VH-VL binders against Phosphate-specific transport system accessory protein PhoU homolog 1. Designs and how they scored, part 17

Target 1, 219 residues: Phosphate-specific transport system accessory protein PhoU homolog 1, of Methanothermobacter thermautotrophicus (o27767)
Amino acid sequence: MEKKYPRILFRKRLKDLRKDMEEVSQKTLKTHKLAVDLLMEYDEEKKEKVIKNSRAIDDMVFNLERKAISLIAAEQPVAGDLRFIEACIKVGSHLKRIGYLAANIAEAAEKLKDEEIPRRPLEDLKHMSDFVQMMLSKGIYAFLDQNMEMARELRHDDDKVDDLFDQTLEHVTRSMFEDKESISYLVNLLFIARFLERVGDRAVSIADRTIFMITCEKP
Below, E stands for the ipSAE of ESMFold2; O stands for the ipSAE of OpenDDE; V2 stands for 0.75 times the mean of E and O plus 0.25 times the DockQ between their complexes.

## First folded at step 7 (VH-VL; framework fv_cixutumumab)

Design f3 (from e2 with light chain G49K; at its last look DockQ between E and O 0.71; V2 from the best seeds 0.00; counts 0 for: pae E 19.1 > 2)
Fold by ESMFold2, look of step 7:
Structure f3 (fold): chain C 219 residues (1-219), chain A 119 residues (1-119), chain B 108 residues (1-108)
Amino acid sequence: as target 1 above (219 residues)
Amino acid sequence: EVQLVQSGAEVKKPGSSVKVSCKASGGTFSDYAISWVRQAPGQGLEWMGGIDPIYGTANYAQKFQGRVTITADKSTSTAYMELSSLRSEDTAVYYCARGRYYPDAFDIWGKGTTVTVSS
Amino acid sequence: SSELTQDPAVSVALGQTVRITCQGDSLRNYYATWYQQKPGQAPILVIYKEDNRPSGIPDRFSGSSSGNTASLTITGAQAEDEADYYCNSRDTSGNHVVFGGGTKLTVL
């Protein structure tokens, strides 16, 4: 004989959704770190892992969206619970796209393996990569911990990413001018810089969604 | 705690059909796919197919296409597997399993339903 | 399915380390999962998503992957680890589940 415990089952399902969201978030963060690491030291096995992980993230997000929709349809949650479930859907979409960007970074890094990259563009990209990785970590943890202070910090971090992107663009194009034979591979550095900027944008979007979830106000 | 409770053992004649049930209790039936996996005596595990309870969409291994039908009833939290045109080679334990993790890692298994096909 | 290949049998001395492998082209793109099965029982999930251990599974079990090969490693094997071990993943299309043929682990 089955007994109906809607509130207990709802809390269980909400906990399951939280756990799965945390899992995909951690996978995304680690996958982006792996992709960034390929920029500095290429490894074919790590590249394959990044690509495999990006596909896994896509599938995990699809499953999370299905769970979230089912939970809304079955339980008709209100107020903070609804906002949390909706945030999971929105943040999941951002995590999916970050996974794709990580794969793109890994593909571009393969094009640069064993090439002699000029010192200045390489250092610019290293700094940009480190900063964007910090932004992604901050955005994910702000969401998972519902930390508004951390989320608000991200709103100011994106100006630094834009500055780093502009600096990288200037130094890469200068290197192309000085050595025209390098143009064919240095273009990949511009692609990577753009992909990193996009990851930074997504981290800010996660923070904005976190603020909306907590306050119900447009950031 | 989620459990999958399967119907009891069956003895069948060649050429007949068998329908095995798998009832989920203690959790959300619709959140995860339910798969059917069989194991012949002394043999390995063989995936037969699965179903997404939300949309009722079934997916079948090529080997069983046309002989197996998998359905789900959300109102009773029960999945069903029907295998037709039974042969002696279909003698096996039939498990239902929940596909919780990508790629459908089966974290909860029924105890299995023994189906014996003989004359 | 023969798409995922496992050695049919492996032995390990008590307290030693053993590695059970699973090979297939789909493992380049899809995660492997590992199960333990003792006679007369349903399988138990041991490793999911190649290297994650569910609660209740001893930490001597670990998983890894490289290229088209996934591995289950048991460090400090114990008598109770004697069982059949199966891997599964998705086929290359991503639409179907496939199992390896299983590996019987004997603890000496």
Scores: ipSAE 0.000, ipTM 0.464, lowest interface PAE 19.1, mean pLDDT 85
Fold by OpenDDE, look of step 7:
Structure f3 (fold): chain C 219 residues (1-219), chain A 119 residues (1-119), chain B 108 residues (1-108)
Amino acid sequence: as target 1 above (219 residues)
Amino acid sequence: EVQLVQSGAEVKKPGSSVKVSCKASGGTFSDYAISWVRQAPGQGLEWMGGIDPIYGTANYAQKFQGRVTITADKSTSTAYMELSSLRSEDTAVYYCARGRYYPDAFDIWGKGTTVTVSS
Amino acid sequence: SSELTQDPAVSVALGQTVRITCQGDSLRNYYATWYQQKPGQAPILVIYKEDNRPSGIPDRFSGSSSGNTASLTITGAQAEDEADYYCNSRDTSGNHVVFGGGTKLTVL
């Protein structure tokens, strides 16, 4: 490292860290989208890709954390710079978990590929998945663009996810009651619903971390 | 601009050892893992191993296990590759490369160090 | 360890599209990275993590994958694209890196 231009190098390192955040964020968005699409139309190749992507995200996040730690140790950042680096670590952790949840969704979708799924529960999950995808995008872009207004919306969005989960639960349970022989595979719809809810929670957490990063206040 | 500057060409006898250096300039050494890749004349690329300078952990290709040692000095921003028990087949250009994602995505390469093993 | 296989040589007419493919068992679990190498020069990273391009790499270069294969596609080949192209990836253990044998691309 060149010591004659420490500030310039420091800024370059931050930009590099941000670039890594952008890349892993995009990978996560695509992976989640791919996973939920499997519910509507299963494809073995796409399922495998989701799994591979989840591993890639894990690796990318590991390297992100490594760079962040290195930067903190070397530069002793303070105030906004430190909060940004910490936010990158925290958001990275959420992205990693979302990657794994996407893999779980893909695996659950596989369990349903050869089964007859009732229309109503399937529609509910479609709506829920679309909404969670939107939340995830909103949370990520709120962070990347440091948009507090967008970040603050996520808490309200979370209430909607909860409602969608309850609706899905009701309709799936009804279907189980009508056909007890279907319980063995319909339970996977509930798993997917839970996974989606967890993804939504992570999106809210990303938004909260964004607000803290900018304001130094607990949202 | 970040560059990897490698040590000069080497001529060695069979059975001897060679140590090649790779110094990072114009950037941060510890942010990235360093890998070593060699290329024999008219042949393809061959990964030898890599090291994370922050933790000092090295990983080696099975082919070179026990014969290659990769080290890093953070204080001088320099990585080293030592290859022992040299053979004629070890004649090659040896590259150091920076990995954006360990151990993959080598986005910056040294210019290479030619090592010639001859009796 | 696992291996990656590439066609030793391919050709493409100027302005046309060419696909270079890499095959190996490890590609089922890991993405390929692609490098361009011209005579007397060090390799240059062109694609990583399936479809990511480094700064300075033209958008005519793209990456894809399917099953145990990975592909580098050049859409609208230029004369300067004539070079050797190498894929690499982690091996099946995930602990080592392996290169393909390389593909010589000739632009006609």
Scores: ipSAE 0.644, ipTM 0.856, lowest interface PAE 1.2, mean pLDDT 93
ESMFold2 (binder alone), look of step 7: mean pLDDT 89; pTM 0.931

Design f4 (from e2 with heavy chain D104Y; at its last look DockQ between E and O 0.70; V2 from the best seeds 0.00; counts 0 for: pae E 3.6 > 2)
Fold by ESMFold2, look of step 7:
Structure f4 (fold): chain C 219 residues (1-219), chain A 119 residues (1-119), chain B 108 residues (1-108)
Amino acid sequence: as target 1 above (219 residues)
Amino acid sequence: EVQLVQSGAEVKKPGSSVKVSCKASGGTFSDYAISWVRQAPGQGLEWMGGIDPIYGTANYAQKFQGRVTITADKSTSTAYMELSSLRSEDTAVYYCARGRYYPYAFDIWGKGTTVTVSS
Amino acid sequence: SSELTQDPAVSVALGQTVRITCQGDSLRNYYATWYQQKPGQAPILVIYGEDNRPSGIPDRFSGSSSGNTASLTITGAQAEDEADYYCNSRDTSGNHVVFGGGTKLTVL
């Protein structure tokens, strides 16, 4: 009887935690999109928004972690509810780091704002950034919807990011060799490529936590 | 409905201390940080500091560092602010406030506690 | 300097649009939040997270930010909007809270 009619307050708090996760996730997606857009068309106002948003994500994740800890301490959740709360803590940590990575991308893009970027590396980074944005969206919604199939797909998506990273390295390095005086600013393209690869890694980690939440086994 | 209920008005002599309480009702005390904000007669709002009830860590405005102590008691869902070495300038209404998502976006306020410092 | 600056008073004709501003260096990096305070009452939150309106706040209230300036806009001002308005944000270090000095809005 007791397990058939779960605590109403606990269920409300769990629903509130899920809503908080949705809000942080949406802000993280928006912030990453704003950051990658700066490489194609730099805008100081957008850069400022990325920085503000990254700090807001930090605050939201900290508050979400506090709520998760409070829920565990006060309610003694078991089984699937405990796994969901634990996944929220881990996924929140990934979202926080993606916010930092977005800020790093925006700062690197600012250092390139007055420079003529070679066409091929720029096209590579545009393609990479679009693909990583899709990965992030997929990872987030796989988690929020508990979609095992979607979570499994990200492993292969990560392989594409690795290929795009390798292509970008090749083209940036070639540009540096052709004009050694450009090395100081072209290194920022390598930083952006690395930051994007790390965002992709975080999206895969979110998918892995989703699989663990559903199956209770290491993916 | 979530409410922050504050202790009653105080009249104090210069050099003494005052301790104001802020009890959360109708909600979860531990989910949010609690800040203290004061307002002298005819003046604006001034942040004094705040506390995270889960971790017990307090953060103080530089102006009040050394004079203010902010604490929280989870078992009674109550935060406290103690201000020492009172001066006439400390005559004000003292509010407690709760932040949502953004620790400094105060979405719920107590009604305030009037502290009068006079000889 | 972490101070937030507001004009001390602003007037608006009934039904017209008014903008209340808040200026400070920290606003380049941190969100502004806006409060309404009527005499003898505690402040109430009207805008948080730069441009989000909490439940129960009329949609004539909106927020925006650009550079070091945040704005609270009231469209179609009503008599009940007459109040003091405060902004707050973090200081430039991000460790503390600062409030603007407040703006008295008079609805004519």
Scores: ipSAE 0.531, ipTM 0.811, lowest interface PAE 2.6, mean pLDDT 88
Fold by OpenDDE, look of step 8:
Structure f4 (fold): chain C 219 residues (1-219), chain A 119 residues (1-119), chain B 108 residues (1-108)
Amino acid sequence: as target 1 above (219 residues)
Amino acid sequence: EVQLVQSGAEVKKPGSSVKVSCKASGGTFSDYAISWVRQAPGQGLEWMGGIDPIYGTANYAQKFQGRVTITADKSTSTAYMELSSLRSEDTAVYYCARGRYYPYAFDIWGKGTTVTVSS
Amino acid sequence: SSELTQDPAVSVALGQTVRITCQGDSLRNYYATWYQQKPGQAPILVIYGEDNRPSGIPDRFSGSSSGNTASLTITGAQAEDEADYYCNSRDTSGNHVVFGGGTKLTVL
């Protein structure tokens, strides 16, 4: 196929790639939110939606990667364009992982739906989940808006997540000690906490990739 | 506007092979996977298989495994579907379709190629 | 491979709402895609993913899912909506694509 306007076509393809990134990003945010909401109020339909969305994100990211590779192969982009495309691939990978983590959270939440969860551990986990949701949003929008200031904040946020995890761990462990019969299901709180921590890590990674995309330097 | 242009109608004898082409115009061929879907007269849609032109990987429905070959030529932006050992039951309209999400969500379709298998 | 099942035919009065349902095990994990096909024409994508409509598809078309089912809803059916509707999804393996048997919608 002959290109009448190679540069215009190239820019259009980049724009389309960005739109794809926006779409999968929003889906990831929504999916993660749905998953963490299950901790407070379990809903089977929402749980199923998280699973389906996780799969959809996987497909979206796969196609995004294909388009990115196709673009590289066809146009031989350089400098900022290449970094953008590369960032899309990397960020896409993180989003895919977050989607699966959301699914894991949803599955763990299901195991808790009929159990009596102690107040304090649940509150800790709620705080952690809200914070991680914030981090994820921040990381994604830092990338989409190419906001380095926002991106740089994620490292500090990560420290907070670690603290929240430690707190959750302590309180869950205490609850287990107080009621040994609860250990069988309360362990899922720890799994969820770990999943959330991992989501936080991915948010930081997205931010780091954003910084590199813009500056060509490690953050 | 992106279009998928398919080759013309075919009349084939039982036992022979048919190769249908699907040329993409007005867009980037390699950005999307191409699938083949057929429809026998008065019947439903049936997925045959698809190909990712970037990676060159093809997937086939189990029903057609070993009898269908899907290929893609990036240089000509054309996908091909070859069906061998034709039977009367293979009489159908064969569509190529572009998948928004591999291998499904077909947002652009060819107009179809009628393949008639008769003795 | 898994199968998708649809009712072979449904009817709706002009201006009324109709839901076409697709059922299959793969739908527990994957969203359905919906196509409209009129006689002598190629299928047209009407709904994909969670609830996405391609450009040019009227707002009266919407998608939903529950359990192992997916549904296409036409709110305020128009005469031109009379057609065959097919659902589509990945199979249980995720490696193949499957279509439902199709539903003939008659607008009365």
Scores: ipSAE 0.823, ipTM 0.915, lowest interface PAE 0.7, mean pLDDT 94
ESMFold2 (binder alone), look of step 7: mean pLDDT 89; pTM 0.930
OpenDDE, look of step 7: ipSAE 0.822; ipTM 0.915
ESMFold2, look of step 8: ipSAE 0.361; ipTM 0.748
ESMFold2 (binder alone), look of step 8: mean pLDDT 90; pTM 0.939

Design f5 (from e2 with heavy chain G50W; at its last look DockQ between E and O 0.71; V2 from the best seeds 0.00; counts 0 for: pae E 2.8 > 2)
Fold by ESMFold2, look of step 7:
Structure f5 (fold): chain C 219 residues (1-219), chain A 119 residues (1-119), chain B 108 residues (1-108)
Amino acid sequence: as target 1 above (219 residues)
Amino acid sequence: EVQLVQSGAEVKKPGSSVKVSCKASGGTFSDYAISWVRQAPGQGLEWMGWIDPIYGTANYAQKFQGRVTITADKSTSTAYMELSSLRSEDTAVYYCARGRYYPDAFDIWGKGTTVTVSS
Amino acid sequence: SSELTQDPAVSVALGQTVRITCQGDSLRNYYATWYQQKPGQAPILVIYGEDNRPSGIPDRFSGSSSGNTASLTITGAQAEDEADYYCNSRDTSGNHVVFGGGTKLTVL
């Protein structure tokens, strides 16, 4: 009986799945931006919004996964359509993780809200945050627009994130050495740098899935 | 276009059980968790639980734990809620609902099934 | 048991603005959702994800939140807006759905 569903319905369901991907992707971008903004200017309501958004992203991805699995089961798609649906599942998983990383950044920022943060580590984290936000945006739009050139560029951006992480680590640990009683709160800067590095890693993974979706070749 | 069609009204004796069905039509059953929400006469809405049709896992409100069983049959696009050890206080309209945007943001509701528990 | 508190009744003059509130600790971490229910009918979704309107819901309905409080605002209330309004969210653990007790809106 399911074998008789028309191809028009299948195309409509694929279009709906793409729309769901766009919606969760945009929320993830916004949520990450809100989280990194808390480092520069803490605001309790913004922190709460990041937390609520991370829960919402998790829920959106869970719905999206069910829709994707249901579509595979009902229509038995092949070739490029199957690769697109599989990419949606894998990219959705990365977006969920990025949402939780944003929440972790916001929680760490809260622990720093009443502390005087050394200027140099804070400048490093701002630069790292801006670069990772660009990477995330690039990865998401490369996927949504199926832009292989943009996706390939991300494979090389990860080295810059590693450099920024190393620079941040150096300056934070120097601040800890210079004021050992600050260590208990400065450790949160290291956590934030690591969370940002992981967001960058997820952006690269999104690009890799995009390349595989288009070419069927391992990234 | 998408509808949740529920089984008809039931009259039950205290101590018995009731099983209400909820069939998805004009849409894809497995895409969404199906919740059960009841409303006693003159009272508010009360969430009973939901089921994930893909994995068959149910989640129950604490108040109903041990008395409610929620199941799904993908082959018939139907969810079921069974409430056992009925009491007069279980007299209510029982709704099924789904959440397109988020599992707890119910965008489509069944019309409700009236269950009356009386001697 | 409800984790969300709503005023049982609110009145508004025709054409005026009314705010219906929903309070609970979980609203710091989970979205609020709002439903309208008219007598003898199933609820309908009017706001999801804190502040989003589904297609077909008039622009006069809006949602917001701050701290442990979510609000449904109806600007320029119409006679047809007279109904019961419910919020829902998650409990503090995130495992269960919880409804507020409902607010009866009377349009005078």
Scores: ipSAE 0.595, ipTM 0.845, lowest interface PAE 2.4, mean pLDDT 89
Fold by OpenDDE, look of step 8:
Structure f5 (fold): chain C 219 residues (1-219), chain A 119 residues (1-119), chain B 108 residues (1-108)
Amino acid sequence: as target 1 above (219 residues)
Amino acid sequence: EVQLVQSGAEVKKPGSSVKVSCKASGGTFSDYAISWVRQAPGQGLEWMGWIDPIYGTANYAQKFQGRVTITADKSTSTAYMELSSLRSEDTAVYYCARGRYYPDAFDIWGKGTTVTVSS
Amino acid sequence: SSELTQDPAVSVALGQTVRITCQGDSLRNYYATWYQQKPGQAPILVIYGEDNRPSGIPDRFSGSSSGNTASLTITGAQAEDEADYYCNSRDTSGNHVVFGGGTKLTVL
């Protein structure tokens, strides 16, 4: 079969690679969503699921990378096919990192589960997390759908995330000054904010890779 | 349909070595990690190790470290498991299995190779 | 390395529900995979990634996890479900695979 229909096999392998990307992307979105939901309502089982999912994503991405390398070595793809495969590897790497960041968010949320969290900082983080979730979704679907217009929006979205981070930082700091006894656990809000910011950065990177994949130009 | 075809039954003396083969057909051999799992008569499944055919890297269960060698030949789509210094307790059915999501979740299994160690 | 433990045997009446549990520290970090094995046959994958069923596996099989445990549930057991069931997972290091001791399911 391989000798008789090498191109057919090649196309099938590309389709499989795309399917793998879709699967790990969806898992990453779901995992991030679970993690940020813990901020509003902590659940130990969900926290554990986030951790397990983060490791699963790691394995999925590793397998994807292997397939990609195998495909390159076997078929020596060129032009758009090569760029697609390369993009899958790069985007996979970002997804893996997002998985780990989700785990970090979940762990930080655990440290807050029994603490009195001020309303304003919590609202800020909720807003930030929702926005970052949107960015992540946008970045992923921009890649999967090869939507350059959507991909280009992520740079502007990133500016908004930075603003939300600054706002969160301000309000968390204010709360710390009002109650010094809360500093020991409120610092986790800042960690979460940074983790979210990094997730946003990864979303932008996914978008950038998408643009490069399509245009061969550095965004 | 993807299949894993294993070599035939072996009868070995204590102290000798055995090498079992596992050939993949109907798919891309290198896309998946291959694990070896054995099962002694009336006993449970025991994981021995796996190999990544792409990179040639293998991991082994601690119990078999230094005594088992797992290799893969991409050109023939075949994985091998060699077990040395055989003992009577090594008598078992040896399976190769494909890992779905590197390396676990074994979705395809060989039919097994019976290895009998007797004096 | 870590280990997985299973009850050696469980029974279920025809048409009833049975849960087979796997326990181990590594299950806090990794999903369990479940296999069905009948005498003289190779194992068959029935559940992976906590609750995913491969094609061809009946929907009466389901998976779940809690804490350091994972469970395989058969809702509406059939006579053909009588078999040995094994769980496996990564060990605590993540670099190895470990199997549970297996559970013999008898359908009454």
Scores: ipSAE 0.762, ipTM 0.889, lowest interface PAE 0.8, mean pLDDT 94
ESMFold2 (binder alone), look of step 7: mean pLDDT 91; pTM 0.942
OpenDDE, look of step 7: ipSAE 0.693; ipTM 0.861
ESMFold2, look of step 8: ipSAE 0.517; ipTM 0.823
ESMFold2 (binder alone), look of step 8: mean pLDDT 91; pTM 0.943

